VHH binders against q01730. Designs and how they scored, part 9

Target 1, 276 residues: q01730
Amino acid sequence: SKSLKKLVEESREKNQPEVDMSDRGISSMLDVNGLFSLAHITQLVLSHNKLTTVPPNVAELKNLEVLNFFNNQIEELPTQISSLQKLKHLNLGMNRLNTLPRGFGSSRLLEVLELTYNNLNEHSLPGNFFYLTTLRALYLSDNDFEILPPDIGKLTKLQILSLRDNDLISLPKEIGELTQLKELHIQGNRLTVLPPELGNLDLTGQKQVFKAENNPWVTPIADQFQLGVSHVFEYIRSETYKYLYGRHMQANPEPPKKNNDKSKKISRKPLAAKNK

## First folded at step 20 (VHH)

Design j5
Fold by OpenDDE, fold request of step 24:
Structure j5 (fold): chain B 276 residues (1-276), chain A 123 residues (1-123)
Amino acid sequence: as target 1 above (276 residues)
Amino acid sequence: QGQLVESGGGLVQPGGSLRLSCADAGDTFDLYAMAWYRQAPGKERELVARITYEGRTNYADSVKGRFTISRDNAKSTLYLQMNSLKPEDTAMYYCAATLWTEPRDLPSEYDYWGQGTRVTVSA
């Protein structure tokens, strides 16, 4: 494999827009000499490295459209990441993020946001997160969300929403405002009921995906799942269910217990002490 | 993601070329990572090539330099251009799709599969 130095040089000399530095054992982007001088690049891949942070220098890469940090050890993101005005794809999956930086929602063109397998919850999101109105795909699977904020409904261009293996106790009614949603993945949560407004969406066709297994559904909903997804949606659209849902919500039942031991998540394991 | 349908397979002589297509009936094709797998008689299914939703490609060593995986998001179609075909390339070729943004080389990581198209390379 080419050295990192050579990759940088080649990109510069040949004006190559794509730089792939995946699986190079990189611990710091600052250690890659000349990386931040590559202002012409539109794609930077740093997946499968050992990064613990992203330096603010990332903002110098002004033309980035794709930035991939998949499978690192990133604990912190700089605010400057939102200054990348051309950024369309941001992959932060399989990291150690507990929070997103202030102003993260300022990315104007972001279409795909991968945040799978981090340590994020509803409090981890900045106040302007749901200003990411250009998002088509949002992956939040294997995080620690208990509540999906109602502002999710503002992401009107969402086609894929993945919330698999979180701690969700409910879905907001505003999910029904996602009229372009084609895929909803909510399996492996603590959901007992579905908001009737979800019935406003068409997620039962051959071109749609609705995954909702491994939730403690109330019996009436569980019975419909046994018959199929189409029956579930038919049921939640019914007046009978609306009544039931209203009563259920009024009773304010105690949320189901968390059954998943998330302590074994890779993102929560101590980082091996840098042998100084 | 919708149903995957492969086409373009057939009989070709050694040294010949074929272009396989995989049509995705879904509306979210451009958000999926895609791959071509093949299975020869009596052998295990093996990865031929993969392409991420970002357009990054990876190839098996056996086909590197001869095969090219590409996608047309506007047409929701995956392609495999196969040049310099060898008898060893004879197999059923399958299209696969996954929501994994960084799929590995395991078939189990792919959620959707086509029915396959047969490629036979023979003199």
Scores: ipSAE 0.788, ipTM 0.892, lowest interface PAE 0.7, mean pLDDT 94
Fold by OpenDDE, look of step 23:
Structure j5 (fold): chain B 276 residues (1-276), chain A 123 residues (1-123)
Amino acid sequence: as target 1 above (276 residues)
Amino acid sequence: QGQLVESGGGLVQPGGSLRLSCADAGDTFDLYAMAWYRQAPGKERELVARITYEGRTNYADSVKGRFTISRDNAKSTLYLQMNSLKPEDTAMYYCAATLWTEPRDLPSEYDYWGQGTRVTVSA
């Protein structure tokens, strides 16, 4: 494999727009000499490394359209990441993020946001997160969300929403505003009911995906799931269900217990202290 | 469910070429990472090639330089151009898709599979 130095040099000399530095054991982007001088690049892949942070210098890569940090140890993102105005794809999957930086929602062209397998919850999102109105795909699976914020409905371009293996106790009614949604993955949560407004979406066709297994559904909903997704949606569209849902919500039932020991997640394990 | 349908398999002589296609019926093809797997008789399913939604490609060593994976997002179709085919390439070839933005290494990590198309390389 070419040295990192050579990759940087080649990119510069040949004006190569794509730099792939995946699986190089990189602990810091600052250790890659000349990386931030590559202002011409449109794609930077740093997946499968040992990064713990992203330096503010990332903002110098002004032409980035694709930035991939998949499978690192990133605990913190700089606010400057939002300054990448051409960014369309941001992959932060399999990291150690507990929070997103202030102003994260300022990315005007972001279409794909991968946040799977982090330590994020509803409080981790900045106030302007849902200004990412260009998002087509939002992956939040394997995080710690108990509540999906109602502002999710503002992401009107969403085609894929993945919320698998969180701690969701409910879905907001505003999910029904996602008229372009083709795939909804909510399996492995603590959901007992579905908002009737979900029925406004077409997720039952051959081109759509609705996965909702491994939730403690109330019996009436569970019965419909046994029959199929189409029956679920038919049921939640019914006046009978709307009535039942209303009563259920008024009763303010206790949320189901968290069954998943997430303490074993790699993202929660202490980083091996560098034996100095 | 994004049904994947493979085509293009057949009988070919050693040194010949085939082009496999995998058509995705879904509307979100461009958001999926894709892969070609193959399974020879009596052998385990093995990765042949993978491609990210961004178009980055990776190949098994056994097919490097001979096979090319590509995708046409406008047509929602994945391709595998196979050149210089060898008898060892004889297998059922499967198209796979994963919701992950990155291709995965294990078959179990792929969410969707085609029914496969048979490739036979024989003199």
Scores: ipSAE 0.671, ipTM 0.838, lowest interface PAE 1.0, mean pLDDT 93
Fold by OpenDDE, last read:
Structure j5 (fold): chain B 276 residues (1-276), chain A 123 residues (1-123)
Amino acid sequence: as target 1 above (276 residues)
Amino acid sequence: QGQLVESGGGLVQPGGSLRLSCADAGDTFDLYAMAWYRQAPGKERELVARITYEGRTNYADSVKGRFTISRDNAKSTLYLQMNSLKPEDTAMYYCAATLWTEPRDLPSEYDYWGQGTRVTVSA
C-alpha cells in the first residue's frame, strides 16, 4: 500500500479528487502531513482507523462532498464540520459519539447521514439538527433513542429512515409527513403501538420496505403483522384503530422494559489505555 | 429496495469478454451498496466485486485487473464487465444489495439478492 505521504502528493500533483486512507492505523488527522492542504478534494475516506477526534482543520477541505469516518473511535466532532457547505455524504457510523456539535444542522446539501452504532439519543441532537432538510437517508440504528423528535417531519425528502435497535417507546405522528419515505426500519425497539398518521405513507408496495419485528406490539397490531405489512397499514388507517390508539395514549401505559444491556456495546468500552 | 434481476450471462470462450447487468426495480438504488457474488458448482458463494453508494470499489484477488464493477444510478443498474475470462470464472453470478455503507465480504451482510445469471467459460 502507498504511504500516506505519497497519497497526499499524488492527489496534489495529479489533482485527484478522491483520497482513500482507510485502514491505515491513523490516530490523528494532524499526523497526516499535507492532508489539509488538499483543498481540491471532493472525497476523503478515513474509515477503519483509530481516530478519537476530528480537528477543526477539516474546514479547510472546503470542496468535500463525501467524508467517511466509519469505524473509528471518534468521541467529539468540531463545530467546523458544519462549515463544509458542499458536503453530501457524511459517514460517522461505528464511533463513540454521545453528542453532535452545535450547529451540525447547517450542512445545506447533506443527503446521507450515517450515525449507526454510536451513543446518541434525542438529547444528543443539536437544536438545528432537523434543518438538514436535504437528507434522503438518515441512519440512527443501534443508538439510545427513546423518543424520536417530532421535528423528524421536517425532513420531507427522507427516503430511508433507519431506527433499528434503539429504545424507542413511541413514534411521533409527524412521521406521517414523510411523504417520500420508501424505507422505514424500526425493528428492535420498545414500540407497542403505531401512530395512525403512519398510515398516510405508502410502505406496503414491492418497492418499499417496512421492518418492524422485535417490538412488543399490542395484540391487535401483532395479529395484523402475522397477516402482512399491508394488513398492518390497512388496520392503522381504520377508525377502529384510531379509537383504540386514542384510548391507549390516554391511559399512558408504562413503557416496556429495556431488554438489551447496551453496556457491552463496543462504543461504551473503555479505550484501551495506550500501554505506555 | 426492489427486485434485483441479473442479465448478460452466457457461453464464452477463454479470453473472451462478457458484461453482466443487474437491474434494480426500487427507487433507492443509489443509496445502496451493491455487489457481485458467484457460485461455482460444488463451491461456496464468493465475493467477486463490491461498490459502495459512494462509488468505491473492491475486488477479489482472482478477478483484479480483469473485472470492473460499476453502477448507473440514473438507470438503477449495476454492471460487471468481465474481460480475459477463464474457465475458473464459470459460475452462477448473483447481484446483491445492502444498506450497509461499508459492506464486508460476507454474504449475510446483504439483504437483497437476484436470481442469478449463468456464465460459462469453455473452449
Scores: ipSAE 0.850, ipTM 0.921, lowest interface PAE 0.6, mean pLDDT 94
Fold by ESMFold2, fold request of step 24:
Structure j5 (fold): chain B 276 residues (1-276), chain A 123 residues (1-123)
Amino acid sequence: as target 1 above (276 residues)
Amino acid sequence: QGQLVESGGGLVQPGGSLRLSCADAGDTFDLYAMAWYRQAPGKERELVARITYEGRTNYADSVKGRFTISRDNAKSTLYLQMNSLKPEDTAMYYCAATLWTEPRDLPSEYDYWGQGTRVTVSA
């Protein structure tokens, strides 16, 4: 465990492209002298620190391909985060985000976006969020989404979509446009029905993952889950289900009540309680 | 992420080497963090090494400098090169995978497990 000063000096002197400053108690990136002059680095790991903000200076690290802020206390991001045009992997999991900045979707190479365990909902996403069309994996688990915007269908390269433990009351029909999707994780929501268009996807094989437990499924769907996931997909592809789904949506039923107590979620506690 | 199948275990003399392989039958191998765990008889399952989807590695102190974790995303295969083997390395070795992009040491953080391959280092 080298000091932060030595890590910066070593990276500069040896031209090291990867810098790992995880688990160092860092409260501000501005306190790490010389960090933003390391224009050569392609990977910066700041996981398991005490960051509450990210300064605009992050844009000075113009060659970053991997930026990892996992498990901090970040409440907001600067608009300049989207200036990192080489960024492929952005990890913001286990933070305190309730919004993403304007222009966030202008990153042109982003493949993996980790946003698990934040305070995000459908209104937290900026207007150009779904321009992130290079995404292969999107992790939105442990947030406060009640709906998934229809524009999700624009993310046509998506292979993994994780929405576990949100408050989702529905999935949009555009989920069926994600023809490259191999894994869908929707367990722990308030879902009662599936859109028939989900049947367009091949999620039932041994090479795919579909997790949907802990939802208040209507009896016809719950019965199919008891038989197996392949039976669920066969059913939702049927004309019988398409008719019943149409009638269900026309009735516009009240959503199931929320059963999860999120008051103990770390992202909603005082910062002192979140520190390890 | 599909079924994980380990291979390459066996009986080896102290100071010897083995290479373990773990094949993933799924289509999303390159998006998963991977790990090797081991369990000796009467002991708890312990982390040996882990590798993130972007290639960052971590090792247990007991194997640092002797073991190397690596991945071949084109072949959907995880490897563990074990050099300078000692009798205390005798265990069942398990391949594991997780959706968590920054996993730590706890086995509960890993979603998928192989059936294991046995490594025996005789005194």
Scores: ipSAE 0.590, ipTM 0.820, lowest interface PAE 1.6, mean pLDDT 90

Design j5
Fold by ESMFold2, last read:
Structure j5 (fold): chain B 276 residues (1-276), chain A 123 residues (1-123)
Amino acid sequence: as target 1 above (276 residues)
Amino acid sequence: QGQLVESGGGLVQPGGSLRLSCADAGDTFDLYAMAWYRQAPGKERELVARITYEGRTNYADSVKGRFTISRDNAKSTLYLQMNSLKPEDTAMYYCAATLWTEPRDLPSEYDYWGQGTRVTVSA
């Protein structure tokens, strides 16, 4: 039974801080009576539902620290999402987002932002997106990014940055400003070179992760990957590579062809087709 | 995510208890979903329990009510409290980790694995 009323009443009666409404067939949060009166809750899970929008009323849940919308059909978010001043974890993975609302970067405590498997690109990010300076993990995998904005360098607390399976043709030099980064996942892109500033980071140790397979690396870099990741980092730190990189970027060469047909991706199909 | 190291396995009588620990040497433990898997001789590796980075748990039917998964993010340690142990719980127990925030139960979704700790339950 999809007894949403019972979930709400149980949370109210026992003052339960965590509410899990996953896989309940919910198409609108407004249809869940009493949901927005649960001002005490710190965690709300609405994963695996049929949401297409999120109402501004989400801001009434003022104590939320965790909000999980994984695997819905959400196409847009209200600007009021950034009014959740205690929010630390926001999961929007496997949705239909092609933009984020203006003012999204105003969330002051956000530590984990999951945006994997949406329809985002570099133009989807609002101007203040990189003011999310409390972020420790940013998941942008399975989107349509061709570049990563230089402002990524403002996210100085990042420990995990995942950009797997995008269409990235370059990384900005400001990636080297992420001195707390422990894990960088850039596999499955169109990257041919690495910025030398990536060499400022220690991503080759036993406590770090660097994944970069399935990219069309230029031969000098590909050769180093065959020897091991530590060789890649030693090479990109060299003066020889810094010169090569500078010439490569000045030449502005034709990016490699896209070799991933994303037309079959569920998030790109018309919503009417998903209703069938 | 650093290396995962399991401990706490051993020989125990039916009805007994064990607590397995899995220590992560890395600095990002609290950002990972974690799981315990087990593999009996001649069987495929199967999910025992998983816990998301948010703390949501899921259990295999065969262990519900007897096993409890938990995590201590301050100590970068995953636990499996195993009560009311049965001979069919005999297996190599593996700690696993993934960055996927909503992992399924397939071992291929987990990128990081410990070496395992053996649990033997015999009369």
Scores: ipSAE 0.586, ipTM 0.824, lowest interface PAE 1.7, mean pLDDT 89
Fold by OpenDDE, last read:
Structure j5 (fold): chain B 276 residues (1-276), chain A 123 residues (1-123)
Amino acid sequence: as target 1 above (276 residues)
Amino acid sequence: QGQLVESGGGLVQPGGSLRLSCADAGDTFDLYAMAWYRQAPGKERELVARITYEGRTNYADSVKGRFTISRDNAKSTLYLQMNSLKPEDTAMYYCAATLWTEPRDLPSEYDYWGQGTRVTVSA
């Protein structure tokens, strides 16, 4: 494999727009000499490394359209990441993020945001997160969300929403505002009911995906799932269900217990103390 | 993602070429990472090639330099151009899709599979 230095040099000399530095044991981006001088690049892949932080210098890569940090140890992002105005794809999957930086929602062209397998919850999102109105795909699977904020409805271009294996106790009614949604993945949560407004979406066709297994559904909903997704949607559109849902919500039942020991998640394992 | 349907398999002589296609009936093809797998008789299913939704490609060592994976998002179609085919390339070839933004190496990590298309390389 080419040295990191050579990759940087080649990119510069040949004006190569794509730089792939995956699986190189990189612990700091600052250690890659000349990386931030590559202002011409449109794609930077740093997946499968040992990064713990992203330096603010990332903003110098102003032409980035694709930035991939998949499977690192990143605990914090700089605010400057939001300054990348051409960014369309941001992959932060399998990291150690417990919060997103202030102003994160300022990426005007972001279409794909991968946040799978982090330590994020509803409090981790900045106030302007849902300004990401260009998002087509949002992956929040294997995080710690108990509530999906109602502002999710503002992401009207979403085609894929993945919320698998969180701690969700409910879905907001505003999910029904996602008129372009083709895929909804909500399996492995603590959901007992579905908002009737979900019935406004078409997720029952051959071209759509609705995955909702491994939730403690109330019996009337569970019965419909046994018949199929189309029956579920027909049921939640019914007046009978709307009435049931209303009563259920008024009763304010205690949420189901968390069953999953998430302590074994890679994102929660202590970072090996740098032996000073 | 919709149903995946492979095509383009057949009988070919050693040194010959085939082009496999995988049509995705879904509307979210361009958001998925895709892969080609193959399974020879009596062998385990193995990764042949993978492509990210951004278009980055990776190949098994056994096919590197001979096979090319590509995608046409406008047509919702995945391709595998196979050149310099060898008898050991004989297998059922499967198209696979994963919700992972990064292609994975294990078949179990892929969420959708086609029915497969048979490739036979024989003199």
Scores: ipSAE 0.796, ipTM 0.899, lowest interface PAE 0.7, mean pLDDT 94
Fold by ESMFold2, fold request of step 24:
Structure j5 (fold): chain B 276 residues (1-276), chain A 123 residues (1-123)
Amino acid sequence: as target 1 above (276 residues)
Amino acid sequence: QGQLVESGGGLVQPGGSLRLSCADAGDTFDLYAMAWYRQAPGKERELVARITYEGRTNYADSVKGRFTISRDNAKSTLYLQMNSLKPEDTAMYYCAATLWTEPRDLPSEYDYWGQGTRVTVSA
C-alpha cells in the first residue's frame, strides 16, 4: 500500500477521482496533508480508521458523490456535511453517532444513507431529516429506535428500508405510502402487529423481500407467517384483520420487554475496532 | 424474493480461462455489495472476490492476480474473469449479495445467494 502522502500526490497529479484511505489508522482528517485540496475527487473512502470527528473542511471536497466513514469512532458530524451538494452515498455505519447535525436533510441528491450500528433513536433525527426525498436506501439497523416517525412516508423513492435489530414497538401507517419499496427488513424488533396499510405494498413477489422474523407477533399474524409471507399480506389486507387490529390498538397492551443483550453484536465488529 | 442467476461455468484445462456472469432481475442491484464464493466438495464456502456498491474490490489470496471481479450496474450483472485456472479452482461458484455496505469474508454476512455454476479444471 502507498503512504497517505503518496495517495494525495498521485490523485492530484493524475487527476484520480477516487481515493481510498481505508485501514490506515487515521485519527484526524486534518493530519492528512493536502487532502482537502483534492477538489476534483468524487469518491473518498476512510473506512476502518480511528476518526472521532469530521472537520468542517469536508465541505471543501465539493465534487464528492461517495463519502465512506464506515467503522470509525465518529461521535459527531459537522453541519457542513449537508453542503456536499453532489453527495449520493454517505456511509456512517459502525460509528458512535447519537445525533445527526441540524440541517442534515438539506442534502439534495442523497440516494444511500448507511447508519447501521450507531447509537441512534427517533430523537436523534433532525427536524428536516425526512426531506431526504431522493433516498433509495436507508439503513437504520442495529440502533435503538422504538418508533419510526410517520414522516417516513415522505421518502417516496425508497427501495430498501432496513430496521433490523432495533427496539421498534410499532410501525406507522405511513409505511404504506412507500410504494417503490422492494425490501423491508424489520426482523429482531418488539413488533406484535402490522399496520393494515403495509398491505398497500407489494412485498411478496419474486423481486421483493420482506423479513420480519424474531418479533413477538400476535398469534393471528404468527399463524400467517407459518403459511408464508404472501399469506401475511393477504391477511393484513382483510377486513377481519383491520377489525382485530383496531381492537388490539384499543386495548393498548403493554409493549413486549426489550432485549438488552448487546453482547451478541460483537460478532459483527469491524477489523479496525481495537480502540473500543 | 430476489433472485441471482449464475452462468458461464464449464470444463476447462489447466491454464485456461472462464468468465462467470451473475444476473439480478431486480432493480436494486446497484445498491448491493456483491461477491463470488466457491465451494469444493467437502470444504466450506470460501470468498473468492467481493465488490462494494461503489466499486471497491477485494480478493482471496489464492486468486489474486488471476481473477477479476467487476460489475455492470446498467445490466444488473456481476462478473468474474478467471484466468490461469488451476485444478484447485474446481468448485461450485456462487454469486452473493448483501445489504451490508462493508461486508467481510463471512458467508453469513450475505443475504442473497444464487444456485451456483460449476467450474471444473482438469486435463
Scores: ipSAE 0.570, ipTM 0.808, lowest interface PAE 1.7, mean pLDDT 89
Fold by OpenDDE, look of step 20:
Structure j5 (fold): chain B 276 residues (1-276), chain A 123 residues (1-123)
Amino acid sequence: as target 1 above (276 residues)
Amino acid sequence: QGQLVESGGGLVQPGGSLRLSCADAGDTFDLYAMAWYRQAPGKERELVARITYEGRTNYADSVKGRFTISRDNAKSTLYLQMNSLKPEDTAMYYCAATLWTEPRDLPSEYDYWGQGTRVTVSA
């Protein structure tokens, strides 16, 4: 494999828009000499490294459309990441994020946001997160969300929403506003009921995906799941269900207990002490 | 589930070429990472090539330089151009898709599979 130096030099000399530095044992982006001088690059891949931080210098890469940090140890992002105005794809999957920086929602062109396998919850999102109205795909699987904020409905271009293996106790009614949604993954949560408004979506066709297994559904819903997803949606669209749902919500039942030992998550494992 | 349908397999002589296609019936093709797998008789299914939703490609060593994986998002189709085919390339070829933004190495990590198309390389 080419040295990091050579990759940087080649990119500069040949005006190569894509730089792939995956699986190079990089602990700091600052250690990559000349990286931030590559203002012409549109794609930077730093997946499968040992990054713990992203320096504010990332903002110098003004033309980035794709930024991939998949499978690192990033605990914090700089606010400057939101200054990347051309960014369309941001991959932060399999990191150690417990919060997103203020102003994160300022990315005007972001279409794909991968946040799978982090330590995020509803409090981790900045106030302007749901200003990311260009998002087509949002992956929040394997995090610690108990509540999905109602502002999710503002992401009207979402085609894929993945919420697998969180701690969700409910879905907001505003999910029914996601009219372009083709895939909804909500399996492995603590959901007992579905908002009737979900029935406004078409997720039952051959081109759609609705995964909702491993939830403690109430019996009426569980019975429909046994028949199929189409039956579930038919049921939640019914006046009978709307009535039952209303009563259920008024009763304010105690949420199901958390069943998943998330302490074993990679994102929560102690970082190997740098042998000084 | 977006049905994946492979086509383009057949009988070809050693040194010949084939182009496999995988059509995705879903509307979210461009958001998926894709891969080609193959399974020869009596052997385990093995990764041939993979492509990220971003368009980055990777190949098994056995096919590197001979095979090219590509995608047409407008057509929701994955391709495998196979050149300089060898008898050892004889297998059932499968298209696979995953919601992972990074291609995975294990077949179990892929969410969708086609039924496969058979490639036979024989003199």
Scores: ipSAE 0.736, ipTM 0.864, lowest interface PAE 0.8, mean pLDDT 93

